# Miniprotein binders against q9bqp7, part 128

Target 1, 240 residues: q9bqp7
Amino acid sequence: VPQNWFPIFNPERSDKPNASDPSVPLKIPLQRNVIPSVTRVLQQTMTKQQVFLLERWKQRMILELGEDGFKEYTSNVFLQGKRFHEALESILSPQETLKERDENLLKSGYIESVQHILKDVSGVRALESAVQHETLNYIGLLDCVAEYQGKLCVIDWKTSEKPKPFIQSTFDNPLQVVAYMGAMNHDTNYSFQVQCGLIVVAYKDGSPAHPHFMDAELCSQYWTKWLLRLEEYTEKKKNQ
Short names: E, the ipSAE of ESMFold2; O, the ipSAE of OpenDDE; V2, 0.75 times the mean of E and O plus 0.25 times the DockQ between their complexes.

## First folded at step 13 (miniprotein)

Design Gf6
Fold by ESMFold2-Fast, scan of step 13:
Formats: C-alpha cells, structure tokens, sequence
Structure Gf6 (fold): chain B 240 residues (1-240), chain A 97 residues (1-97)
C-alpha cells in the first residue's frame, strides 16, 4: 500500500459540460522544470522484469539488424510515433487551426489503423496538453481528452509493430493514463472530471487498432500502482 | 487468473517438448515464444527464466545462433534471483550449445 495515498478523482468536479468551458480544445504548453515527468518516474522505477524484457528485445534486434541497423530502426520508430501523434492532433483539431495538415501523415498505415476508433471519438476537450499535480509533484503531457462512445476519457495513442490484444501487453501505459488523469482532475487549469481511460494501439500495416478501455474501477486499481511507483521514485531520489 | 495463466504456460511447455521430440523446430519455437510472453504477463521471474531456457533449447535444436542471447537473458534473471537451481539449469542448457 502507498504511504502517501491521494485520491485519483476530485469530488468537487463533474464530467458534464459547463457554460464556461472553452469551445476549442485546450493546449497548455509543457514547461520544463525540476518536477519529474510521468515518463521519467516510470523509466526510473522499472521492475527487474521490465528491464530484462527490454534487454531481450534489444538483443534480438541487434542480432538481426546489427548495431548500426538497430540505431536506424529505433530512430525510425520514434519518428513514426511522433508523426502519428501530429497527424491525430491535426485530425482532431478544429478546421480553423493554424496547423498545416500534412497529407503524407494522413495516409500512414497507423492512421488507417485507427479509423474505426476515430468514428467513436467526439467532444474533444484537450489535445497535447500539459498537466501538473501540485500536491504529488509530477507533470505530464497528455495526448487527448475526448468522449469515446459517450464517455469522457484520457486517450493515449500508441504505435506498435506487433499485436497487443491484452491490456497487460501495454506494460506501463495504464499507469501513464491514470497519472495524467489524476493530475488533470486536480489541476486548476482544467475544470472537468475524467474517470475513464483509453489506450489505442495502432498498427503499421493498417490492421485494426486495439482499444483498451479503462473504466473508473480499473483506473482506481492502476492509480494505486502509480502511487507506489511515484513513492519508489521519491525514495530513490532522496538516496542520491 | 494467475493460476489459469500458469496452467496455460505449462500446457505450452508440454507442447514445446513434444514438438522438439518430433523434430518440428519452427513450431516448437512459436509455442515457446507464446509461453515466454505469458510468463512475462504473469511477472514471475523464476517462471520467466525457465521458459526462456525452454525457448533457448528450441533455438539450439534448430541450429539458430539466437540461442546464445536467450541463454544470457535467462542467466541474468537467475543471477538476479540468486537461485542456485536456476543457475544450474542455465549451465545445463549452455553446455548443449
């Protein structure tokens, strides 16, 4: 159990639209500071299992591609993920945005993969927006907050070359989603409550993306695990 | 259920050993990989090391040099656990390469 437990949901907020809510999605810029990011906390507190799984993946890739080929492959994977997120932000933004829509991004296999998911997404409230938990002292940059099949969700877009049909196959992704959710629910820059999460795993070959919906109960379960990881990070930092 | 995942891994391991005896090395590797991913889902390091060694045996039988990298992964897990039994199992498989 975490020693410094804090609730994920804010009882003073609701998921219903308010007249004061902006008509365009929020995009609060992430400012670098000494407060750790969600990704940094998770990276610094990986389990021994996760470390060995990563080493296994690296060993296989280096054997197949060579060291130079592995570096090129890793660079390409990162670039494809970045382009996928840029394309999704463009697609979900209002028509009047200043962003140029890159036709090449819109034709990727990853974008084809998520088409059936996008049909069920509406009421976008935030895109590529910073969140900060002032009490728990962490920050993050979430991908999207929107209604998925009528439920307000923190939505995290992921790319994968291999099928991820089970949520357990997405590792720390549920922890990222609930960390962003808890931060947003307590961040004064936002006025609404999010109680659900959605991890969407898109495939390079255009195969239908796998949606992993997280209801309020599942989010609460992963929130407890996130608090333990955050506690571990804080203790590790004190000892350095 | 964790117990159900363990049973599935045990079933996959039995299939791997059967396929290896039948000389069906590619199928044995495929089934062993399923067991490896199931063991990582469960998160039991001892079981992960054991199924990684089973995968290594399949690669050795197939003459695939990937076996040496998988043996190294199992060795690292066994050493992290400080298990004399697992360390000995790693050594047995390494001697077959």
Amino acid sequence: as target 1 above (240 residues)
Amino acid sequence: SPDEIVKEIEKLAEEVRKLLKEGKYDEAIEEALKAVYKAYELGDPELIAKVELLLAEAYIAAGDPLARYIIRIAKEIAEWLGSPELIEEVEKVRKKE
Scores: ipSAE 0.000, ipTM 0.178, lowest interface PAE 12.5, mean pLDDT 80

Design Gf7
Fold by ESMFold2-Fast, scan of step 13:
Structure Gf7 (fold): chain B 240 residues (1-240), chain A 97 residues (1-97)
Amino acid sequence: as target 1 above (240 residues)
Amino acid sequence: SPDEIVKEIEKLAEEVRKLLKEGKYDEAIEEALKAVYKAYELGDPELIAKVELLLAEAYIAAGDPKARYLIRIAKEIAEWLGSPELIEEVEKVRKKE
């Protein structure tokens, strides 16, 4: 149980009338300062088990690929992920023209993988947009806020390489999503309430992406775990 | 979900055992690698150790000396967990080397 519990949803915001429907998705730039990012909090509060397993994975990959091969592999995975996010932002932007699209980027296996999910995505409210939780003092950069099958979601796009997926805790992915959600729900730059999450795992070979939908109850459960990670980070920082 | 990933790893493991029985060692290694990488993604140390041992068995069947390093990784995980059952499985595979 966290010492300083705070609600993920903003009950005051749900009682506020909408001023207008945004015609353009919000894209607030990330202002890096002393306030920790969601990613940094999660990286700095990995469990002893996660750290131990990450070290075993590095040994595993170096054995398979060699030292230089491992570095190339990790760099390539990062670059592919970045390009995938750039392509999705382009596809989902209502102001994009076909002339401005990178046709080569749209032909990737990851984009093919996610097509059936994109058919169910509409009403985009934010893309590559900064969020800040003023009360809990953390920031983040979320991928997307849009309706998935009629429900407003914080959507996080993930890439996975078959047969060699990059090490990442799937448990931390839900924490990342709810951290962004809680920040957005209490960030005055946004006027809407988000209660659902969606993690989409896209595959390099173009096989159908896996959508992991998180309803309000599941988001609340992961929010408690995020608060514990944030508390751990704060205590760790005070002792440095 | 984690349960879905576990089921996928279990399917891969059964395919590996089938391929090993059929003498299709290169295909067994390929499928075992998929299981190993999914197990690391899931972050379950017991499952990681078990699939690393399965990959080690495939490497042993193929005559690949890399098996010894995978057995070592599995042993380190088993010792970290303090699991007598898993330590026994490590020794069982080591004897086949």
Scores: ipSAE 0.456, ipTM 0.843, lowest interface PAE 2.0, mean pLDDT 84

Design Gf8
Fold by ESMFold2-Fast, scan of step 13:
Structure Gf8 (fold): chain B 240 residues (1-240), chain A 97 residues (1-97)
Amino acid sequence: as target 1 above (240 residues)
Amino acid sequence: SPDEIVKEIEKLAEEVRKLLKEGKYDEAIEEALKAVYKAYELGDPELIAKVELLLAEAYIAAGDPRARYFIRIAKEIAEWLGSPELIEEVEKVRKKE
C-alpha cells in the first residue's frame, strides 16, 4: 500500500474546534462485521521474533508462577486494564455513563499514577469510540481523543506491573495509535483532525505514569509501518 | 529509552556478579530476576538469553536445580538466533551444574 495514496492526515480537515462540533464526547459503538479490527490485524501479522519472544516470556512467567498462577496473572492483568479504562471514561465524561460511580474504582494505584497526566488533559472529543477507515476497510475502538498540553491527541491508556511487565502487544502500541488516528481522520462520523498521539503507561503501585508523546512526524513514520502490516494481513487472508 | 534500559541491565548484572562473589546468593537471584524482566521489556533476545544465564548461575551457586530451566530458555534463544558465541556461553554455564 503506497503511502501517497493513503495519507494519515486529511487535508480537508482542521485540528481547531468549530461551532458545529458536538459538545458531548462521541461514543460510537463498535459493530460486529467482517471488516478486520486494528488489534486483529496486528495479532495476525506479528513477526516471527515477536511470536518467539512472547512464547519465551510465557515460559518465564510459568516458571515463576506455575501454570495456574500464570493463568490467574494474565486474567488479573486484563481485568485491571478493563477497570482502569472504565474509571478513566467515567472521570473524563461530563456525565457518567454508569448509573452509580464506584468510589473504589477511583482509588486504584493506576488512577493515582495518572493524576499528573489528567491535569493536562482537556477538551475531550471522543471516549471508547469506534473508528473506521472507509477506504482501507479496517475498524478500531479507541480509548480517548482529547487535548494534552494544548494538542489534540489520540490517547491510549496502558497498565504496567513493576517488575513483571505484560509483554503482549507492547511493541505495537504506536502502530495501534496511528491506525486509530488515520481511521478517525477519514471517518465521516468525525469532523476534526488529529495529528498527535499519546501513550500513557500507568503503574499499579501508584508511581507517576510515563507519557510517550508522538508528534505529527513520528505519527507519519509509524503510519507507513501500519500500512505494511495491513497489506501483510490482506495477503495472508487471500491465502487462507 | 532503549539505551537507558541497557545501562540499567548492565548495572544490575554487575551487582549480581558482586553479590555472587560475596556469597549472597538470595540477593543475587533477586537482582538477576530484575535484570531478566528489564530484558524482556526491552525485547532484545540476545540480552534476554545472557541475563537468563546470569540468573541460572545464581541458582547454581545457591545449589538450586531450577537453574536447568533458565539454561533451557537461554539455549532455545541462542539456537533460534544461530549465535555460536551465545551457544558457547550456554554450554559453559551448563557444565557448572
Scores: ipSAE 0.557, ipTM 0.865, lowest interface PAE 1.8, mean pLDDT 86

Design Gf9
Fold by ESMFold2-Fast, scan of step 13:
Structure Gf9 (fold): chain B 240 residues (1-240), chain A 97 residues (1-97)
Amino acid sequence: as target 1 above (240 residues)
Amino acid sequence: SPDEIVKEIEKLAEEVRKLLKEGKYDEAIEEALKAVYKAYELGDPELIAKVELLLAEAWIAAGDPRARYIIRIAKEIAEWLGSPELIEEVEKVRKKE
């Protein structure tokens, strides 16, 4: 297994709280540099099939909505996602002051969709926080690290206008989650260890969000795939 | 599982064929679009091509000129896959426009 040289979990770390842990969620700002981000690595190492299908999907949407309609749709999806993440950060941060804009977003279908998941979330350790893998040289910005049903998780919030009941249909989302996990576990800005992941797909119509939980074993399997994508990225960059 | 999504797509496709026989073209288009979105979500190029062709048939029945653009999408997928079966299905639908 290629992960034996770069394990996802750090044997020197514990997932339990200790006296040196800060009482407020961490929010490390993302630093600009030439080190690739998780999203860049994934974008640059998409399979030929994934690239081909993404272009066909764009073509399909343009036919349905028109050029201007597609631009408006894409802009609205991006804005809705941004507002959803801002609202979740506000809800989960005890020190955040709720803005009028955030108050309006709390009435959205996406927030209603995720209410039952939030009831099981506690012990927030990080929100909208930068991670860097010191040895593998990649960075990322994770959404949330918190306990879900008693287990410390990297939590990734996703929006969807239709149900996504299977983790396989979320494309590279599991890779994104484990990449953040491995980075955080080896980042000197953090002292704890995370061993589980959670992808939450929230729906525009307020239908109950689908939680896709990833235990330590599943995270290890996806970590191996992430290492292969990172290696592919490095080779492509070197051959350019 | 992916098999569950495939089953949902197959059920939608059967509903589309039923609606087309009944002359309910607008409803057939709506159901076909649902199948198309699910197929893209699944990411199976063969299935995407097949449901896009079914949508094209519904648009042809409705007299909608947009069918030619959907047939192009299905053709590009069939050619990318190098599937003689799909290429033949594309040509059969193209002849109906």
Scores: ipSAE 0.625, ipTM 0.891, lowest interface PAE 1.3, mean pLDDT 84

Design Hf1
Fold by ESMFold2-Fast, scan of step 13:
Structure Hf1 (fold): chain B 240 residues (1-240), chain A 91 residues (1-91)
Amino acid sequence: as target 1 above (240 residues)
Amino acid sequence: SAEEKFAEIIEELAKVIDEYLETGDPELLKKIEELFKEALEIAKELGNERLIELAKLALMEFKDAVEWGDPDLMREVLYMLEWAVEEAQEK
């Protein structure tokens, strides 16, 4: 149980559209300072099990590819992830013209993989947008907030070369999603309430992406775990 | 000006990182680290504590992203660099 518990949902907010809400998706810029990001907190507070599994994976890859080969492999992972997110932002943004879209970027296997998910996505409220939890003092950069099958969700897009049919295969991705959700629900730059999450794992070969939907109860469960990770980060920083 | 020099170094840093992402050339990692250090020295010359801390944090996150193959952390670094240019140019 976290010492500094705070609710994920804001009772003063609604998930219904407000007439004063902009018709264009919000894109609040990430203004980084000493306040920790969700990504940094999670990276700095990996569990002993996660560190063990990642070290073992890394060692196997280095044995196969060499140290330089491993760096080349990871650079490609970064490139593919960047391009995938840029393509999704372009597809979901009503402000982008066809002239600004790269045909090769838009026809990747990853984009083909998510087509069946995108058909169920509408009412985009935010894209590549910064969130800040004013009370818990953390920031994040979320991928997307939109309705998925009629429910307003924080949506997180992931690329993978291997199938991830179970949510446990996504490591800390559920924590990342609920951290963004809790921040957005308490960030004055936003006026709406998000109670659901969606992790979409896309595949390079174009095979159908796996959606991992998180309802309000599941989000609340992961929120408690996120608060523990945030406390661990704060204690580590305090003891340095 | 020092502000223009800082923006130029950050733009070059972002360009070299993009080149690393596209080519996978590990030699570029050394150049990237050197550019981060140059940006930090310019931030110190500016006497801007926010830019100093941001440059330090971006380098640490870049190194962690590469070490663990974390694409989310890498994307965060790229956004931090874009923001740093805007912050430096603001005044």
Scores: ipSAE 0.643, ipTM 0.855, lowest interface PAE 1.4, mean pLDDT 84

Design Hf10 (at its last look DockQ between E and O 0.88; V2 from the best seeds 0.00; counts 0 for: pae E 1.6 > 1.5)
Fold by ESMFold2, look of step 15:
Structure Hf10 (fold): chain B 240 residues (1-240), chain A 91 residues (1-91)
Amino acid sequence: as target 1 above (240 residues)
Amino acid sequence: SAEEKFAEIIEELAKVIDEYLETGDPELLKKIEELFKEALEIAKELGNERLIYLAKLALMEFKDAVEWGDPDLMREVLYMLELAVEEAQEK
């Protein structure tokens, strides 16, 4: 149980944007001071089991590929992720022509993988937008805020080489989503809030992506776990 | 100026990181680390605590991202480099 509870939702804020809001998605610039990011908190508070599994996987990969081969493998993972996020921001941006986009960026298995999800996405409110929780003192960069099947969601896009048909197999991704949601809901740069989340896991071979929808109750459950991770991070840094 | 030199080093660093992502050449990792260290030296000579913080954190997160294959950390590194250029060009 977290020592210092804080609510994920802001009771003083509507879950609906004003009708006068601009049609262009928000893109708040990231401001990085000495406060930690969601990604840093999660990386620094992995459980001993998570660390053990990753170390075992890494050593197996190094045995198969060599140390240089493993670094080459990981660089390709980084490249695929970077291209995927760039393509999605371009696709979801209110741009007039597709000729102004890199055609190779739009031609990937990952983009094919999410096509059926994108048909259900509308009303994009934010893309690659910074969030800050001023009370809990953490920052993040969320991928997307949009409606998914009529529900306004914080949407996080992931690439994966292994199938993730269940939300429990997505490691810390649900914590990442709710951390962004909680920060956004208490960030003065935003006039509205979001109560649902969506994790979309895309595959290189173009097979259908797995959506993992998180309703408000599920988000609240993961929010408690996020608060514990943030508390653990804070205690570790105080003792360092 | 030293601020212009810092920004040039960070821009070169971003380019070399992009080349590493595209080629997978492990020799570029050595160049990347050296550029981070050069940037940190200039940030210290400037006495700019925000640039010192950004350079140190970006290097640490870059090493962690490569060691564990973590694409979220790598994306964060790239955004920190953008922030460092912006900070160095503001007065």
Scores: ipSAE 0.570, ipTM 0.821, lowest interface PAE 1.6, mean pLDDT 84
Fold by OpenDDE base, look of step 15:
Structure Hf10 (fold): chain B 240 residues (1-240), chain A 91 residues (1-91)
Amino acid sequence: as target 1 above (240 residues)
Amino acid sequence: SAEEKFAEIIEELAKVIDEYLETGDPELLKKIEELFKEALEIAKELGNERLIYLAKLALMEFKDAVEWGDPDLMREVLYMLELAVEEAQEK
């Protein structure tokens, strides 16, 4: 059990988004304080087993591609991820705020992969927006807050070259999503709360993306795990 | 001004990172690390604790992103660079 328990949901916030559909999605900038990001916390608190599996994968890739080839592969993964998120932000943004859509950004296998998910996405509330949990002292940049099949979700978009049909195959992504949810639900810049998460795994070949929906119960279970990771990170920093 | 120099280095850093993302050239990694160190030195000269923090964190997360192949960390690095430019211009 976490020593510093804090709720994921805010009882003072209504589950109903205030009836004013903001015509424009929120884009809150990261605040100025020396606060760890969700991604930093997760990375620094990986289990020995996770580190071992990643290192084993890395060594295999270096053996196959060479050291320089692996660096090139890594840069390409970053570029594809960046372009995919830029394309999604462009698609999900209101037309009035769109700079000239680079039509080339929309021509990707990843964008093709998510088309069936985008049909079920509506009511976009935030895009590429910062969240801060002041009490637990962490920050994050969330990809999207929108309705998926009529349920308000934090949506996290992921790229993969390999099928990830199960949520367990997404590593710490469920922890990332609930960390963003918990922060947003207690961030004063937001007037609403979220109870659901969605991880979307897009594929390079354009094959249908896998949606991993997280209901309020599953989110609460992962939130407990997130709190333990945050405590571990905090303890590790005190000992440095 | 030292603030102008800081902004110039961050702009160059962003350009070199974008070039690295496009080309995958490993030699650009050394240049990126050098530019981060230069930005950090200027931030120390300015005595701006926020800029010092952003530069240190961005460098650390950049190294971690490259080591682990984490695109989310790379996106955060780019965002921190944008914030650093904004902070340098407000003063």
Scores: ipSAE 0.556, ipTM 0.827, lowest interface PAE 0.9, mean pLDDT 89
Fold by ESMFold2-Fast, scan of step 13:
Structure Hf10 (fold): chain B 240 residues (1-240), chain A 91 residues (1-91)
Amino acid sequence: as target 1 above (240 residues)
Amino acid sequence: SAEEKFAEIIEELAKVIDEYLETGDPELLKKIEELFKEALEIAKELGNERLIYLAKLALMEFKDAVEWGDPDLMREVLYMLELAVEEAQEK
């Protein structure tokens, strides 16, 4: 249990839209600060089990592809991930002039994979936007905040070569989502409350993406785990 | 100026990273690391603590992203390079 617990939800905020909400999705620039990012905290506090599993995967890949082949494989993973996120930001943006670019990107397997998810996404409030938790001292860059099937969610888009039908198979992704949620709920650049998360795992071959919806109860459970990872990171930093 | 030279090398670094993502050529990894180190040395010469911090962190995250195949870290590196250019231009 975390020693210095802090709530994920902000009692001063509502998830209902109001007239003062911006008409276009927010895109807050990241604050330049010495405080760590969500991705850095999670990478630096991987469990022994996570490190073991990743090393086993890496060694298996190197055995199959060679050292250089592994680098080539991962570079393609980076490229596809970058393009996928750029395409989604463009598709979800209200900017009409981006439609031609979006149409060309719809030929990719990953974009085809998420079509059925996108049908249920509306009311976009933030895209590729920075969040900062001023009290807990961490930052993040979230992908999207929008309504999924009528519920306001922090939405995280993932690409995968392998099926990930269970939320547990998404590694630290649930922690990443709730970390962004907690930061946004306490960030003065935002005025609304997010209580749900959605992890969308898209596939290269265009097979239907797997949505992993996280209700408020599940988010609260993962939030406690995120706080423990953040405390571990803070303690490691003190000892360096 | 030295600030312009820093911005130029970061822009070159971003282009070489884009080439690496497109081609997967492992020889580009050596060039990328050398460009990061050159950017860090220029930041030190400028005495700009923010640029030193950004250059060091971006290199560490780039190496971790490549080692673990982590696309989230790689996207964060690319974003940090954009921040480094903006910071350098705010001399």
Scores: ipSAE 0.704, ipTM 0.873, lowest interface PAE 1.2, mean pLDDT 84
OpenDDE base, second read of step 14: ipSAE 0.545; ipTM 0.823
ESMFold2 (binder alone), look of step 15: mean pLDDT 82; pTM 0.779

Design Hf2 (at its last look DockQ between E and O 0.68; V2 from the best seeds 0.00; counts 0 for: pae E 1.8 > 1.5)
Fold by OpenDDE base, look of step 15:
Structure Hf2 (fold): chain B 240 residues (1-240), chain A 91 residues (1-91)
Amino acid sequence: as target 1 above (240 residues)
Amino acid sequence: SAEEKFAEIIEELAKVIDEYLETGDPELLKKIEELFKEALEIAKELGNERLIYLAKLALMEFKDAVETGDPDLMREVLYMLEWAVEEAQEK
C-alpha cells in the first residue's frame, strides 16, 4: 500500500463537461517547475526484470544491425513516432486551427491502422497538453483527451512493429495513462475530470490498431501501482 | 547576452536533433551531447536553477531515449527545449 495515498478522481469535479466547454481543444503549456515527468519516473523505476529484458533486446539488435545500425534504427523509430503524433494532432484539431495539413503526414500505415478507432473518437477536449499534479509533485504531456465510444478518456497513441493484442503487452503504458488522468483530475487548468483511459497501439503495416480500454476500476488498480512507482522514485532521489 | 547565447544553442540543438531523427547519423549524437554541455555551462553562468535543471533533465532523457528507443522520451526532450528557450527569453 502506498504511504502517500492520493485519489485518482477528484470528488469536487463533475464528470459532466460543462455545456460551455470551448469547442477548441486545450493545449496547456508545461509549467516551469523543477518536478519529474511521468516518463522519467517510469524510466527510473523499471524492475530488474524489465531492465534485463530491454538490455537483452538491445544486445540482440546490436548484434544483428551493428552499433551504428541500431542507432539509425532508433532514430527512425523516433521519427515515425513524431510524425504519427503530428498527423493525429492535425486530424483531431478543429479545421480553423489547422495550419496547412501536410497531406504527406496523413499517408502512413500508422494512420491507416487507427482509422477505425478515429471513427469512435469525438468531443476532443485537449491535445498535446501538459498536466501537473501539485500535491504529488509530477508533470506529464498527454496526447489526447476525447470521448471514445461516448466515454471521456485520456487517449495515449503508441506505434509498434509487433502486435500487442493484450494490455499486459504494453508494459508501463497503463501507468502512464493513469498518471496523466490523476494529474489532470487535480490540475487547476482543467475544469473537468476523466474516469477512463485508452491505449491505442498503431501498426506500421496498416493492420487494424488494438484499442486497450481502461474503465474506472482498472484505472484505480493501475493508479495504486503508479503511486508505488512514484514513491520508489522519490526514495531513490533522497539517497542520491 | 548570455540568455541570447543560451537560446541560440538550444535552437541549434533542436535543429541537430531533427537532423539526427531524419538521417540517423551517429556522428550527430556527439554534437548533440556537446551542445547540451555548452547549454548547461551557460545556464550555470546565468545562475538560473530552472535552466540548469531543464538542460540536465533534457540531456538525461535524450540519452535514455536513444538507449531505450522510446519515442515518448524523445518528444518530451523536444518539448523541454522549447520551454527552455521561452524561459531564457522572458528574463
Scores: ipSAE 0.538, ipTM 0.823, lowest interface PAE 0.9, mean pLDDT 89
Fold by ESMFold2-Fast, scan of step 13:
Structure Hf2 (fold): chain B 240 residues (1-240), chain A 91 residues (1-91)
Amino acid sequence: as target 1 above (240 residues)
Amino acid sequence: SAEEKFAEIIEELAKVIDEYLETGDPELLKKIEELFKEALEIAKELGNERLIYLAKLALMEFKDAVETGDPDLMREVLYMLEWAVEEAQEK
């Protein structure tokens, strides 16, 4: 089966808003039972180089912090990520009560880091919403779909310990974004089309976040690589 | 009912996970794994494929998150638990 048999973009859809579009951002829960998640596929199909780098980093951290200290460190990474995404959802939601309630969440350095990006974000269509690719049988949970500098994007918010000024330094993040995009474009719960991606890497010290914009051509290139990772995952599962 | 018991266990599980995120206490990891196993047992008793699927995937992703430090996996776990509660309560 050729790669172009599974397109990322849906020719029957438009990226322009219409009168039937919901006025509030969509937040759809997972509706299918038996398909792998994007994050699971990527984790289970890491390259030998990626596995080596992760293991080397882990060994260094354990040496420095001890095993319990490493677990404490990772729990804090989870906490910061959760709070950052909750704050972004609150900021991008039109609800005044939610913004007032979550005042403490808005005070992090990560939120300071993304202020200049948020000024260019408008027309929010989905927040913390599940997507499913009905033909390729995978699911994902995307962060945000909104216009960035006038272009409708799947936006993925990341927290990072180290500067990530190049898209290549974000590892599998481009694959994650295009996987969500392809799923949404073929998910009957959504009526619009997304052709662009945006990875925003935020820093806890408030340093300006690095935006990595992905146009339609770049998304198509990463889509081909995502399809290979999905195929690898499917083959690996058959051999278990 | 068994569905109410399932929802109660999942809500407790989510609460213990939140406590782990805030404290970093490694002893909570064992309690979390035990609560996942209890939830899966109840889901199987109910014969609800949706609840079995959500609990099983959440457990796998929780273990992957702890092993890799990937916050996206942890956030997905918390959403799957939320969806499992909603399913059990027929929301």
Scores: ipSAE 0.790, ipTM 0.919, lowest interface PAE 0.8, mean pLDDT 85
Fold by ESMFold2, look of step 15:
Structure Hf2 (fold): chain B 240 residues (1-240), chain A 91 residues (1-91)
Amino acid sequence: as target 1 above (240 residues)
Amino acid sequence: SAEEKFAEIIEELAKVIDEYLETGDPELLKKIEELFKEALEIAKELGNERLIYLAKLALMEFKDAVETGDPDLMREVLYMLEWAVEEAQEK
């Protein structure tokens, strides 16, 4: 049980969209004061088992590809992730003037993989937007806030290919989503809040993506686990 | 000025990282490391604790991203470099 509990939801805000919503999704720049990010907190508080499994996977990859081959593999993972997020931002943005340059970006297995999910997404409120929790002192960069099947969600897009240590990545994904949610709900740059989350796992070969919906109750349960990870991180920083 | 020199090095660093992502050329990792070291040295010459912190954190996160293959860490590195430029230009 965390010692510094803080609510994930803000009673002074509504999750209902306003009729006067802006025509362009919010994109808050990541230009805040330097504080730990959600990604850094989670990376620095991995369990010994998570660290062991990742190191074992890395050594197997190096054995198979060599040191340089592994570096090339990781750069490709970064490129595919970057292009996937760029394509999704373009697809979900009302700025259609980028269509010509985006056509090759849209011809991706990952984009094919999410097509059936995108049919259920509407009312985009934020894309690639910074969030900050001033009370708990962490920052994040959320992928998307939009309605999914009629419910306003923080949506996190993940890419997956094999062989990848999916178990470790999947375990922390819900914590990432609720951390962004909690920060956004208490960030003065936002006038609304969200109570639901969605994790979408897309596949390079175009196989149908898997959505993982998180209702408010599930988000609250993962929020408690996030607070524990944040406390663990804070304790480690005190001992440095 | 030394602040402007720092910002120029960070902007070059971001461009070389983008080239690494696009090409997969592992030789660019050496150039990236050199640019991080140069930026950190300039930040130390300035005595600017915030720029020293940003340079150290971005370098550490870049190394962690390459070691793990985590695209979230890499995206964070790129955004932290924008932070570093903005922080260096703030009067």
Scores: ipSAE 0.525, ipTM 0.776, lowest interface PAE 1.8, mean pLDDT 82
OpenDDE base, second read of step 14: ipSAE 0.512; ipTM 0.811
ESMFold2 (binder alone), look of step 15: mean pLDDT 81; pTM 0.776

